# VHH binders against DNA replication and repair protein RecF (recF), part 27

Target 1, 363 residues: DNA replication and repair protein RecF (recF), of Pseudoalteromonas atlantica (q15zz5)
Amino acid sequence: MKLDSVQIRNLRNLQHVTFKPSHGVNFILGINGSGKSSILEAIHYLGFGRSFRTSKHKNVIQNEQESFTVFCECLEDSTTQRLGLSRSINDTVSVSINGIKGNKVSDLVSLLPVQIFTPQSSDILLGAPKLRRKYIDWCLFHVEHSFLTCSNAYSRLLKHNNALCRKQQVGYANPQRVYWTDLLAQYGSELTEFRNAMMTRLIPLITSNLAQFLPEFCVEISYYRGWEKGLELNEALTKSADRDYKNGYISVGPHKADVRFKISGKPAQEVLSRGQLRMLVAALQLATTQCLMSYTQKTCIFLLDDVGAELDAAKREVFIDRLLESNTQLFVTAIEEHQLEFIDKYQNKKMFHVEHGQVREES
Key: E = the ipSAE of ESMFold2; O = the ipSAE of OpenDDE; V2 = 0.75 times the mean of E and O plus 0.25 times the DockQ between their complexes.

## First folded at step 13 (VHH; framework vhh_podentamig1)

Design t2 (from q5 with S55R; at its last look DockQ between E and O 0.55; V2 from the best seeds 0.00; counts 0 for: pae E 4.1 > 2, unsure alone 64.3 < 65, SAP .705 > .668)
Fold by ESMFold2, look of step 13:
Structure t2 (fold): chain B 363 residues (1-363), chain A 121 residues (1-121)
Amino acid sequence: as target 1 above (363 residues)
Amino acid sequence: EVQLVESGGGLVQPGRSLTLSCAASGFTFSEYDYSWYRQAPGKQRELVALIYGGRTLYADSVKGRFTISRDNAKNSIYLQMNSLRPEDTALYYCAAETTWLFSGTEDTDYWGQGTQVTVSS
C-alpha cells in the first residue's frame, strides 16, 4: 500500500514533521545532517520495526525525549489505513493499526512492504550469508502465509539445540536430545522447502534484471541449503552430531544456507567492482519487488538513500523506471539537485527540501 | 524494571494438577514468545514447553499432560500441569524468548526466579 501522509515526532533531529508524499516518486534534498536520511529511517521503521542505521533504538529518539513516533495514512486498492509505531527510551514498542493498539510489529510490517537501498546495501554480497538469507526471507514473509511461524519455530528450536550442544560439550547430556533434534529437522526441512520455491521464482527475475544492469557479465546464481546433498536434514544432523557436541553448536541446517553468485566459476564479489556490486544488489532488490507484485499484488515502498553517491545518472534513471513499473512508491534522497537532473521526466512526483530537521514541499 | 514472576507452585500428590502462572512487566509483552523450563536438584535445566506465534511445543516427557498458554490482556503465561508424577518435581522457570525476524524484542532473553513444584505421597 502507498503512503498518503506521514507524521514523524521526536526522531533524531525531526521534532515534528508532516508531509504528503506522491504515490509515484518523492525526491528529498538536503545537506548532510539536515534530516533527509532520518525521514527514510522513519518510513523504514514502519516496514521493519527497526532502524537501518543502528540497532539501538534509544539512539534514534531525539535528545531529551522519552520516545519517537511515526504515523502514516496509506492507501491500497481504495482502502485507507492508519498505521503507527512508537518506541520509547526503554524497551517499549507500541503499534497502532486503524486505532487499535497492542498489535505486534509483525502485524504492522506485513501491511507495508518496505525495501531500502543505501551506500551499505552491497553488504548483502560482501557480508555474511545471514544477509542473503534475510533477502530471501523478506520476500517469503510477504508472499507465504505460514513462513513466519515456521521460521520462528526453527529459530527457537535452534537456540535450544545449541544450548544442548554447549551443555554436552562440558559434560551435561539431555536424555531428550534426539527428540529436540528431530523437531529441529522437521521445521528445518519445511523452511528449506519455502526457500527453494522462492529461489525458483527469484532467479529468473534476477537474471532478467542483470541483463539490463550488468549486461557484460553472466552471473550464475545458486542456493546452498545448508547441508550435504543427498541427505535428509535429520540424517545430516545425526551425521554431524559428534562434531556439533564437541564444538558447542549445530553446524548443519537452513541457518547455514546461502545464496551464491558466481562469474566464470569465481565469487562475483571477487570479480565485480564496487559500482558493479551495487548494480547486482539493485537487480536483486528489483527482483523481490517484481516477485511481490506478481504473487500478491502488494505495493512496495522503496527507499533510495543518497542516490548520487551510489548510482550514476543513467543507472539511477533505469532503476527508478523499473521500480515504478512494478507499482512501487519511491523515496529518493540526494544532497544536490543536479544529481537529479533526470527528474523532469517523471509526471507523478514531488520534491521536498530538508533543512534543520524541517521539511518543505516544492511548488 | 523488567520482571517475570512465577507463582502457583507447591506440594501436590501424584496424579493431581497444578497451574503455574508467570506475570510479566517492564517490557512489551506481545513482542516476546514464552517458555517454561524446569530444573530438578542435581539435574540440568530442561525445556518443558514453548509458545510461539499461534503454536506450542512440548518436551516428550510432558506432552499430553502439560499445556502452555498466554493471556496478552493480563501479560501472563500459564502452565497447566495435569497427572503430575514425582519426576516432575523441580524448580520451574518462566522465560521470555527473543525472536530474530520482524520483532520489537531486545537481543536478550528474560528469566524468572522460579517456583517450586514438589510431587510426593
Scores: ipSAE 0.292, ipTM 0.707, lowest interface PAE 4.1, mean pLDDT 86
Fold by OpenDDE, look of step 13:
Structure t2 (fold): chain B 363 residues (1-363), chain A 121 residues (1-121)
Amino acid sequence: as target 1 above (363 residues)
Amino acid sequence: EVQLVESGGGLVQPGRSLTLSCAASGFTFSEYDYSWYRQAPGKQRELVALIYGGRTLYADSVKGRFTISRDNAKNSIYLQMNSLRPEDTALYYCAAETTWLFSGTEDTDYWGQGTQVTVSS
């Protein structure tokens, strides 16, 4: 779905903001501290149920306010969807879908595929494997309807099995342990199948994107599923049981999965410059957008925060063009107009100015 | 303040039934998954039943005898315990757990104080 209207209340310096974005590209111009990133943050809440800037919802609520609210109207198949999310100081959340309250955040998020490109996005490459799993899982969440149930089940089972490992109460052959481990293996295998299928789809897209974004390099992409090749997950769990009980955690399974990027046999992050790493990340995110469109015909909302600082002019333009080709609704923040010199070529665009938490559309 | 308050425990004879209740307050009920745990004397706490989304999981020892359910309107979780056995004697705990796919933080767990279930002739 694409956003037709957005309303923000009491979110950081945004007391009351209403704007109607273009279904194409939306440029948001303003000085540092004006509220540009806060606008993106509001949209990010609709797509993730959380901020990309902080883990503490309280810090997002405007000073002296009890809650913030983000509301949007979206158009899908000639039907208007009304979506709202509110967070309060007590960390409670309220989700509204078409006037109905009591919905889960996941229900809301499922309706609005959102991605964001920030300076921190490079952490997908530089950070822990979990971030790369999250990358895959984002796509799965929006593409595969049964994925969330599977993922949640596995997570719960993993937590329980880890607890069993820590308590060392039951021997390896204990029926209770076997029972829970078998369930873990079952859901873990299913989860891995989802990820395998998704990676099979993503790798060609990523590779294709890299041909344009980083033509200087041949990037090898591989997926590690989280346990030894040739073994079923239950076999792997059995094999590692002694170690896992000694260590107090399950050491094999999809929670240990990783995506690896190599150049000439070396980790890509060791070879690529900061700018080049950003282009790799851009290629990755573009691929998930492409995948989403290809398999669901859904549109992705894509947020580019301070694009002028992250990418050079040529790369910015290419990235934006490719995203638009994938039928994304773009929100691009910039500090200076010269960073957006190429914007005249876009027909379906809007320009917004942000000043002191106020948003004005440029006519 | 986050609270989970268990009730419904007591002394029962083998073969009888009990229904445990857990009332939740202080957080968004719908955003959590819920579990029942039990701890018998001299034993470690063990998972009895889990409800996540619309699905349930049970320990093998209670499968077919226990049923976990939730009522969102009442912010409550229940454990229907049928065909009780002496080995079911334990302190039963209600737990609230959240796992959000896009969460950047660790899962948050809330626990009740427990309700005693004693199965004896």
Scores: ipSAE 0.705, ipTM 0.872, lowest interface PAE 0.8, mean pLDDT 92
ESMFold2 (binder alone), look of step 13: mean pLDDT 79; pTM 0.793

Design t3 (from q5 with W100Y L101W; at its last look DockQ between E and O 0.58; V2 from the best seeds 0.00; counts 0 for: pae E 3.8 > 2, unsure alone 64.8 < 65)
Fold by OpenDDE, look of step 13:
Structure t3 (fold): chain B 363 residues (1-363), chain A 121 residues (1-121)
Amino acid sequence: as target 1 above (363 residues)
Amino acid sequence: EVQLVESGGGLVQPGRSLTLSCAASGFTFSEYDYSWYRQAPGKQRELVALIYGGSTLYADSVKGRFTISRDNAKNSIYLQMNSLRPEDTALYYCAAETTYWFSGTEDTDYWGQGTQVTVSS
């Protein structure tokens, strides 16, 4: 779905904002603190149910307000979808889909694939394996309908099994333990199959993107599923049972999965400069948009925050072009006009100016 | 204020049925998964039943006898317990757990105070 209209109320410095984005690329220009990132944050809430800037919803609500609201109208197959999300100071959430309240956030976000490229996006490479799992899982969430159920089941089972490990509640041969472990293995295996399939799809796309974005390097991409090769998950869990009970947590399984990036046998993050790492991340995110499009024919909303600070001019242009080729609706923030010198080449574009929380479309 | 309040516990004879209720307030009910735990005297707390989305999981010891359900309109979770046994005697707890992907706060668990179930002849 592509956004036709967006309404934001009481989100940070955005008291009341309404704009109609282009289905192509939307440039948002404004000085620091003007509210550019807040606009992206509003859109991000539609795609994730949360902010990319903070884990505390109350901090996103405008001062002295009880709640913020983000609303959009989207077009899909000539049908207008009306989507809304409100967060309250008490951390409650309200979701509206086509005028019907009481929907889950997951129902909303399933309708709007959103990605964001920020300075923090490099953490996918620099941070914990969890971030790389999230990268895969984002794509799975939007591509595989049964993924969420499987993932949720595994997470809950993992939590329970960890608790069993910590409390040493039952011996290894205890039927109750065996029962829960078997279930964990079942859902874990299924989850891993999803991830394997997705990685098989993503790796060629990433590699192809890297040929353009980072041609000076050969990046080797591998997927570690979270336990020893050659073993079924139940076997691995059994093998590690003693250790896991000693340590108080399950040490093998999809929750330990990782994606590894190597250059000449070394971790990519040790070889690549900051700018080069950003290009690698760009390649990764582009790949997910490509994957989404190819397998679901869905369009992705892509948010580029402060692109001028993150990428040089040539790289910015290439990244934007490639995203647009993947039928993304693009939102790009910038501080200065010179950072967007290449914008004239785009036919389907809009320019917005943000000042003191007000948004004006450039005619 | 977040609250989970269990009810429906009591003394019953073996083979009888009992329905526990858990009333939730102070948070968005639909955004959480729910579970029932129990703790018998001298034993550790154990998971009895879990409801996530439209799916359910049960401990092997209660499978086929217990049923967990939820009513979003009433912000309530239920545990239907059939064919009760003396070994089912425990303090039963209701728990709410956030979903990792969308709740913004990872690992928030809410617990009730529990309701006592005693199965005795």
Scores: ipSAE 0.685, ipTM 0.868, lowest interface PAE 1.1, mean pLDDT 92
Fold by ESMFold2, look of step 13:
Structure t3 (fold): chain B 363 residues (1-363), chain A 121 residues (1-121)
Amino acid sequence: as target 1 above (363 residues)
Amino acid sequence: EVQLVESGGGLVQPGRSLTLSCAASGFTFSEYDYSWYRQAPGKQRELVALIYGGSTLYADSVKGRFTISRDNAKNSIYLQMNSLRPEDTALYYCAAETTYWFSGTEDTDYWGQGTQVTVSS
């Protein structure tokens, strides 16, 4: 779905903001501190139920307010959807879908696939494997109906099995430990099947995008499932059991999975410059956008925060063009208009100016 | 204030049934997964049942005898306990479990105070 209107109340310095974005490209201009990123944060809340800037929801609420709200109208199959999310100082959330309260955040998020590209997005490559697992899992969440249930079950069983390991480490044994570990293996195997299938779809798309964004490099992409080749997961868990009990945690399984990017046998992050790493991230995120469109026909909303600092001018234009070809509604922030001089070629666009938490559409 | 309040415990004869209830308040009920734990005297607390994302998981010792359910309209979780045995005697705890991302949960689990189930002649 594409956003027809957005209303934001009491989010950071945004007291009451309403605007009607283009279904194509939306350019948001303003100086640092004006509220540009807070507008993206509001849309991000609709797509993730949380902020990309803080884990503390109360820090997003405007000073002296009890809550913030984000509301939007969007189109799906010629019907208007009315979606809202509110977060209160008391750590409660309210989700409204077409006037009906009591919906789960996951119900809202499933309707609005959102992706974001920020200066910190290179952390997908530079950070811990968990970030690369989240990259795959975002795509699975939107493409594969049963993924969320499987992923949640694995996470709960892992938490429980880790607790059993810690109790064994200090001398307490649970007589049903093998039962719980076998359940972990069942869900872990299923999760791994989902991820293997998704990587099979993503790798060709990423490779195609890299030919355009980083033509001077041959990037080898591989998926490490989280345990040694040739073993079923239950066998791997049995093999590691004594070590896991001694150390107090489960050391093998899909929670240890990773996506590896290599150039001539070396990790890509050791070879590529900061700007080249951003191109690799762009190729990754374009691939998930392409995958979403191919499998679900869903419209992705894509947020590009501070695009002028992240990409050179030629690469900015190519990235935006490719996102738009993938049926994407795009929101781009920039500090200075010259960073967007290429925008005259886009016919379906709007420009917004942000000053002191106020938004106006350029006529 | 967050609260999980268990009820429905008591003394019952072997082979009979009992339903435990857990009333939740102070947080967004639908965003959490729920579980029942139990602790017999001198034993470690053990997981009995989970309800998560429309699915359930049970400890091997209670499969086929116990059923966990939830009623989102009443913010309540239930444990139907059939064919009770003396080894089911324990203090039973309700817990609200944080879910995987894409949820509105906070980063903490919540626990009830427990309700006693005693299975004896």
Scores: ipSAE 0.343, ipTM 0.746, lowest interface PAE 3.8, mean pLDDT 87
ESMFold2 (binder alone), look of step 13: mean pLDDT 79; pTM 0.789

Design t4 (from q5 with L101F F102E D107S; at its last look DockQ between E and O 0.55; V2 from the best seeds 0.00; counts 0 for: pae E 5.8 > 2, unsure alone 64.9 < 65)
Fold by ESMFold2, look of step 13:
Structure t4 (fold): chain B 363 residues (1-363), chain A 121 residues (1-121)
Amino acid sequence: as target 1 above (363 residues)
Amino acid sequence: EVQLVESGGGLVQPGRSLTLSCAASGFTFSEYDYSWYRQAPGKQRELVALIYGGSTLYADSVKGRFTISRDNAKNSIYLQMNSLRPEDTALYYCAAETTWFESGTESTDYWGQGTQVTVSS
């Protein structure tokens, strides 16, 4: 579903902001510090329950306020859904769905698939494997209804098994350690099957996007499942057990998985320029958007922060065109309108101007 | 103040049943998953049962005899313990922890003070 209205209260410099976006593309113009990224951050909270700029929710709350609130209305099958999220100084979260409180954040975010492209989005390629696992898992969360339960079970079993490793390290063996490790292997194998299937879906889409975005490169995409080939996970856990007990943590499994991108045998990040890395990220995020549409009929809300700094003019237009072809509701920030020279070709669009935390729709 | 308060423990004969309760307050109950742990004197604390996302997991020693459940309206977690054995004698704790999609950074695992279950005679 797509946003019909957004209401933001006490988020950074946004004291009380209400606007009604287009279901197509929304251009948000303003100088740095005006509140442009804070509007994207508000929408990001609806889709992730957290900020893309800080891990500390209290830093997002406007000075002297006890909380911030983001509220939206969405149209689904001729009925309006009303969704809200609030974060307070004590890190308490409150989720409202159609006036009913007490919902989990996962209930809210499952309704609104959101993606964001920022200067930091290249961290998918430059950063730790966890970021690439989150890339796959975002798509799985929205595509496979059983994924969240499996992922949560694995995470909690991993925490428990790590604790058992630390106890064994100091001589406190749990008599049921094999039972808990076998259960970890069961859920780890299932998680790996989800991820393998998702990569099979994503690789053709990424490859197709790269033919347009980076035609001069042949990017080899592979998935490392987190343990050596030729072993079942329970066998790998048994093989690593002495090392794991000595070190106090489980060293093999899907929590060690990675997605690898190579060009002529070298990591893509060692070959590609900064601009080319941004195009690889764009290809990745377009692929998850395409996958979401193909398998769920869900629409994506896509946030492009500071498009003028991240993409040259030709690439901006291509990326936006491809996102809109996937029935995406798009929010694009820019400093100056000339960075969007192609804008007149879109009929379903709105322009918003942001100054001092206030939003004005251009008539 | 975050609070988890267990109750329902006591002295029972082997083969009988008990129901433990854990009342939660001071936090958003629905945002957490819940577990029961137990600790016998001189032994390590062990996981007994876990409830998450509508699913459950059990330690092998209690599978088929114990049932964990939650009541979001009463902010309470329960452990139904049937066919009790002397080996089930322990201090039973409830615990809460956040899930993958919440604030991103878990700040603290929350623990109750425990309720004693003694199975003898």
Scores: ipSAE 0.140, ipTM 0.629, lowest interface PAE 5.8, mean pLDDT 85
Fold by OpenDDE, look of step 13:
Structure t4 (fold): chain B 363 residues (1-363), chain A 121 residues (1-121)
Amino acid sequence: as target 1 above (363 residues)
Amino acid sequence: EVQLVESGGGLVQPGRSLTLSCAASGFTFSEYDYSWYRQAPGKQRELVALIYGGSTLYADSVKGRFTISRDNAKNSIYLQMNSLRPEDTALYYCAAETTWFESGTESTDYWGQGTQVTVSS
């Protein structure tokens, strides 16, 4: 779905903002602190139920207010969807879908695929394997309907099995342990199958994107599923049982999965400059949008925060062009107009100016 | 204030039934998954039943006898316990955990104080 209208209330410096974005690219200009990122943050809440800037919802609520609200109207298949999310100072959440309250955040976010490119996005390469799992899982969440159930089941089972590992009193031969481990293996295997399938789809797309974004490098992409090759997950769990009970946690399974990027046999993050790493991340995120479009025909909302600081002019233009080719609704923030010199080429665009938490559409 | 309050426990004879209730308050009920745990004397706390979304999981020892359910309108979780056995004697706890989408780290966020279930002839 694409956003037709957005309303923001009491979100940081945005007291009351209403705007109608283009279904193409939306440029948001303003000085630092004007509220550009807050606009993106509002949209991010619709797609994730949380901020990309902070883990504390209370910090997003405008001072002296009890809650913030983000509301949007979206168009899909000639039908208007009305979506709303409100967060309170007590960290409670309220979701409204077409006037119906009491919905889950997951119900809302399932309707609005959102991605964001920020300076922190490089952490997908620099940070822990969990971030790379999240990368895959985002795509799975929006592409595979049964993924969430499987993932949730595995997560809960993992937690329980970890607890069992810490409780050495149950012993390896305990029928209850075996029972829970078998269930873990079952759901873990299913989860891994989802990820394998998704990676099979993503790798060619990523590679293709890299040919344009980083032509000087040959990036090898590999997926580690989280346990030894040639073994079923149940076998791997059995094999590691002694170690796991000694350590107090399950050491094998999809929760240990990783995506590896190598250049000439070395980790890509050791070879690539900061700018080049950003292009790699851009290639990754573009691939997920492409995948989403190809398999679901859903449109992705893509947020580019402070693009001028992250990419040079040529790279910005290429990235934006490729995203638009994937039928994304794009929001791009910038500090200065000169950072957006190439914007005249876009036919379906809008320009917004943000000043002191106010948004004005440029006519 | 976040609270989980269990109720419904008591002394029953083998073969009888009990229904435990857990009333949640102070957080968005729908954004959590819920579980029942039990701890018998001298034993470790063990998972009895889990409800996540529309799905349920049970310990093998209670499968077919216990049923976990939730009522979002009442912000409550239930454990229907049928065909109770002496080995079911334990302190039963209700737990709430964030869903996958909301959780950063996998952890149980909230626990009740427990309700005692004693099965004895």
Scores: ipSAE 0.641, ipTM 0.852, lowest interface PAE 1.3, mean pLDDT 92
ESMFold2 (binder alone), look of step 13: mean pLDDT 79; pTM 0.788

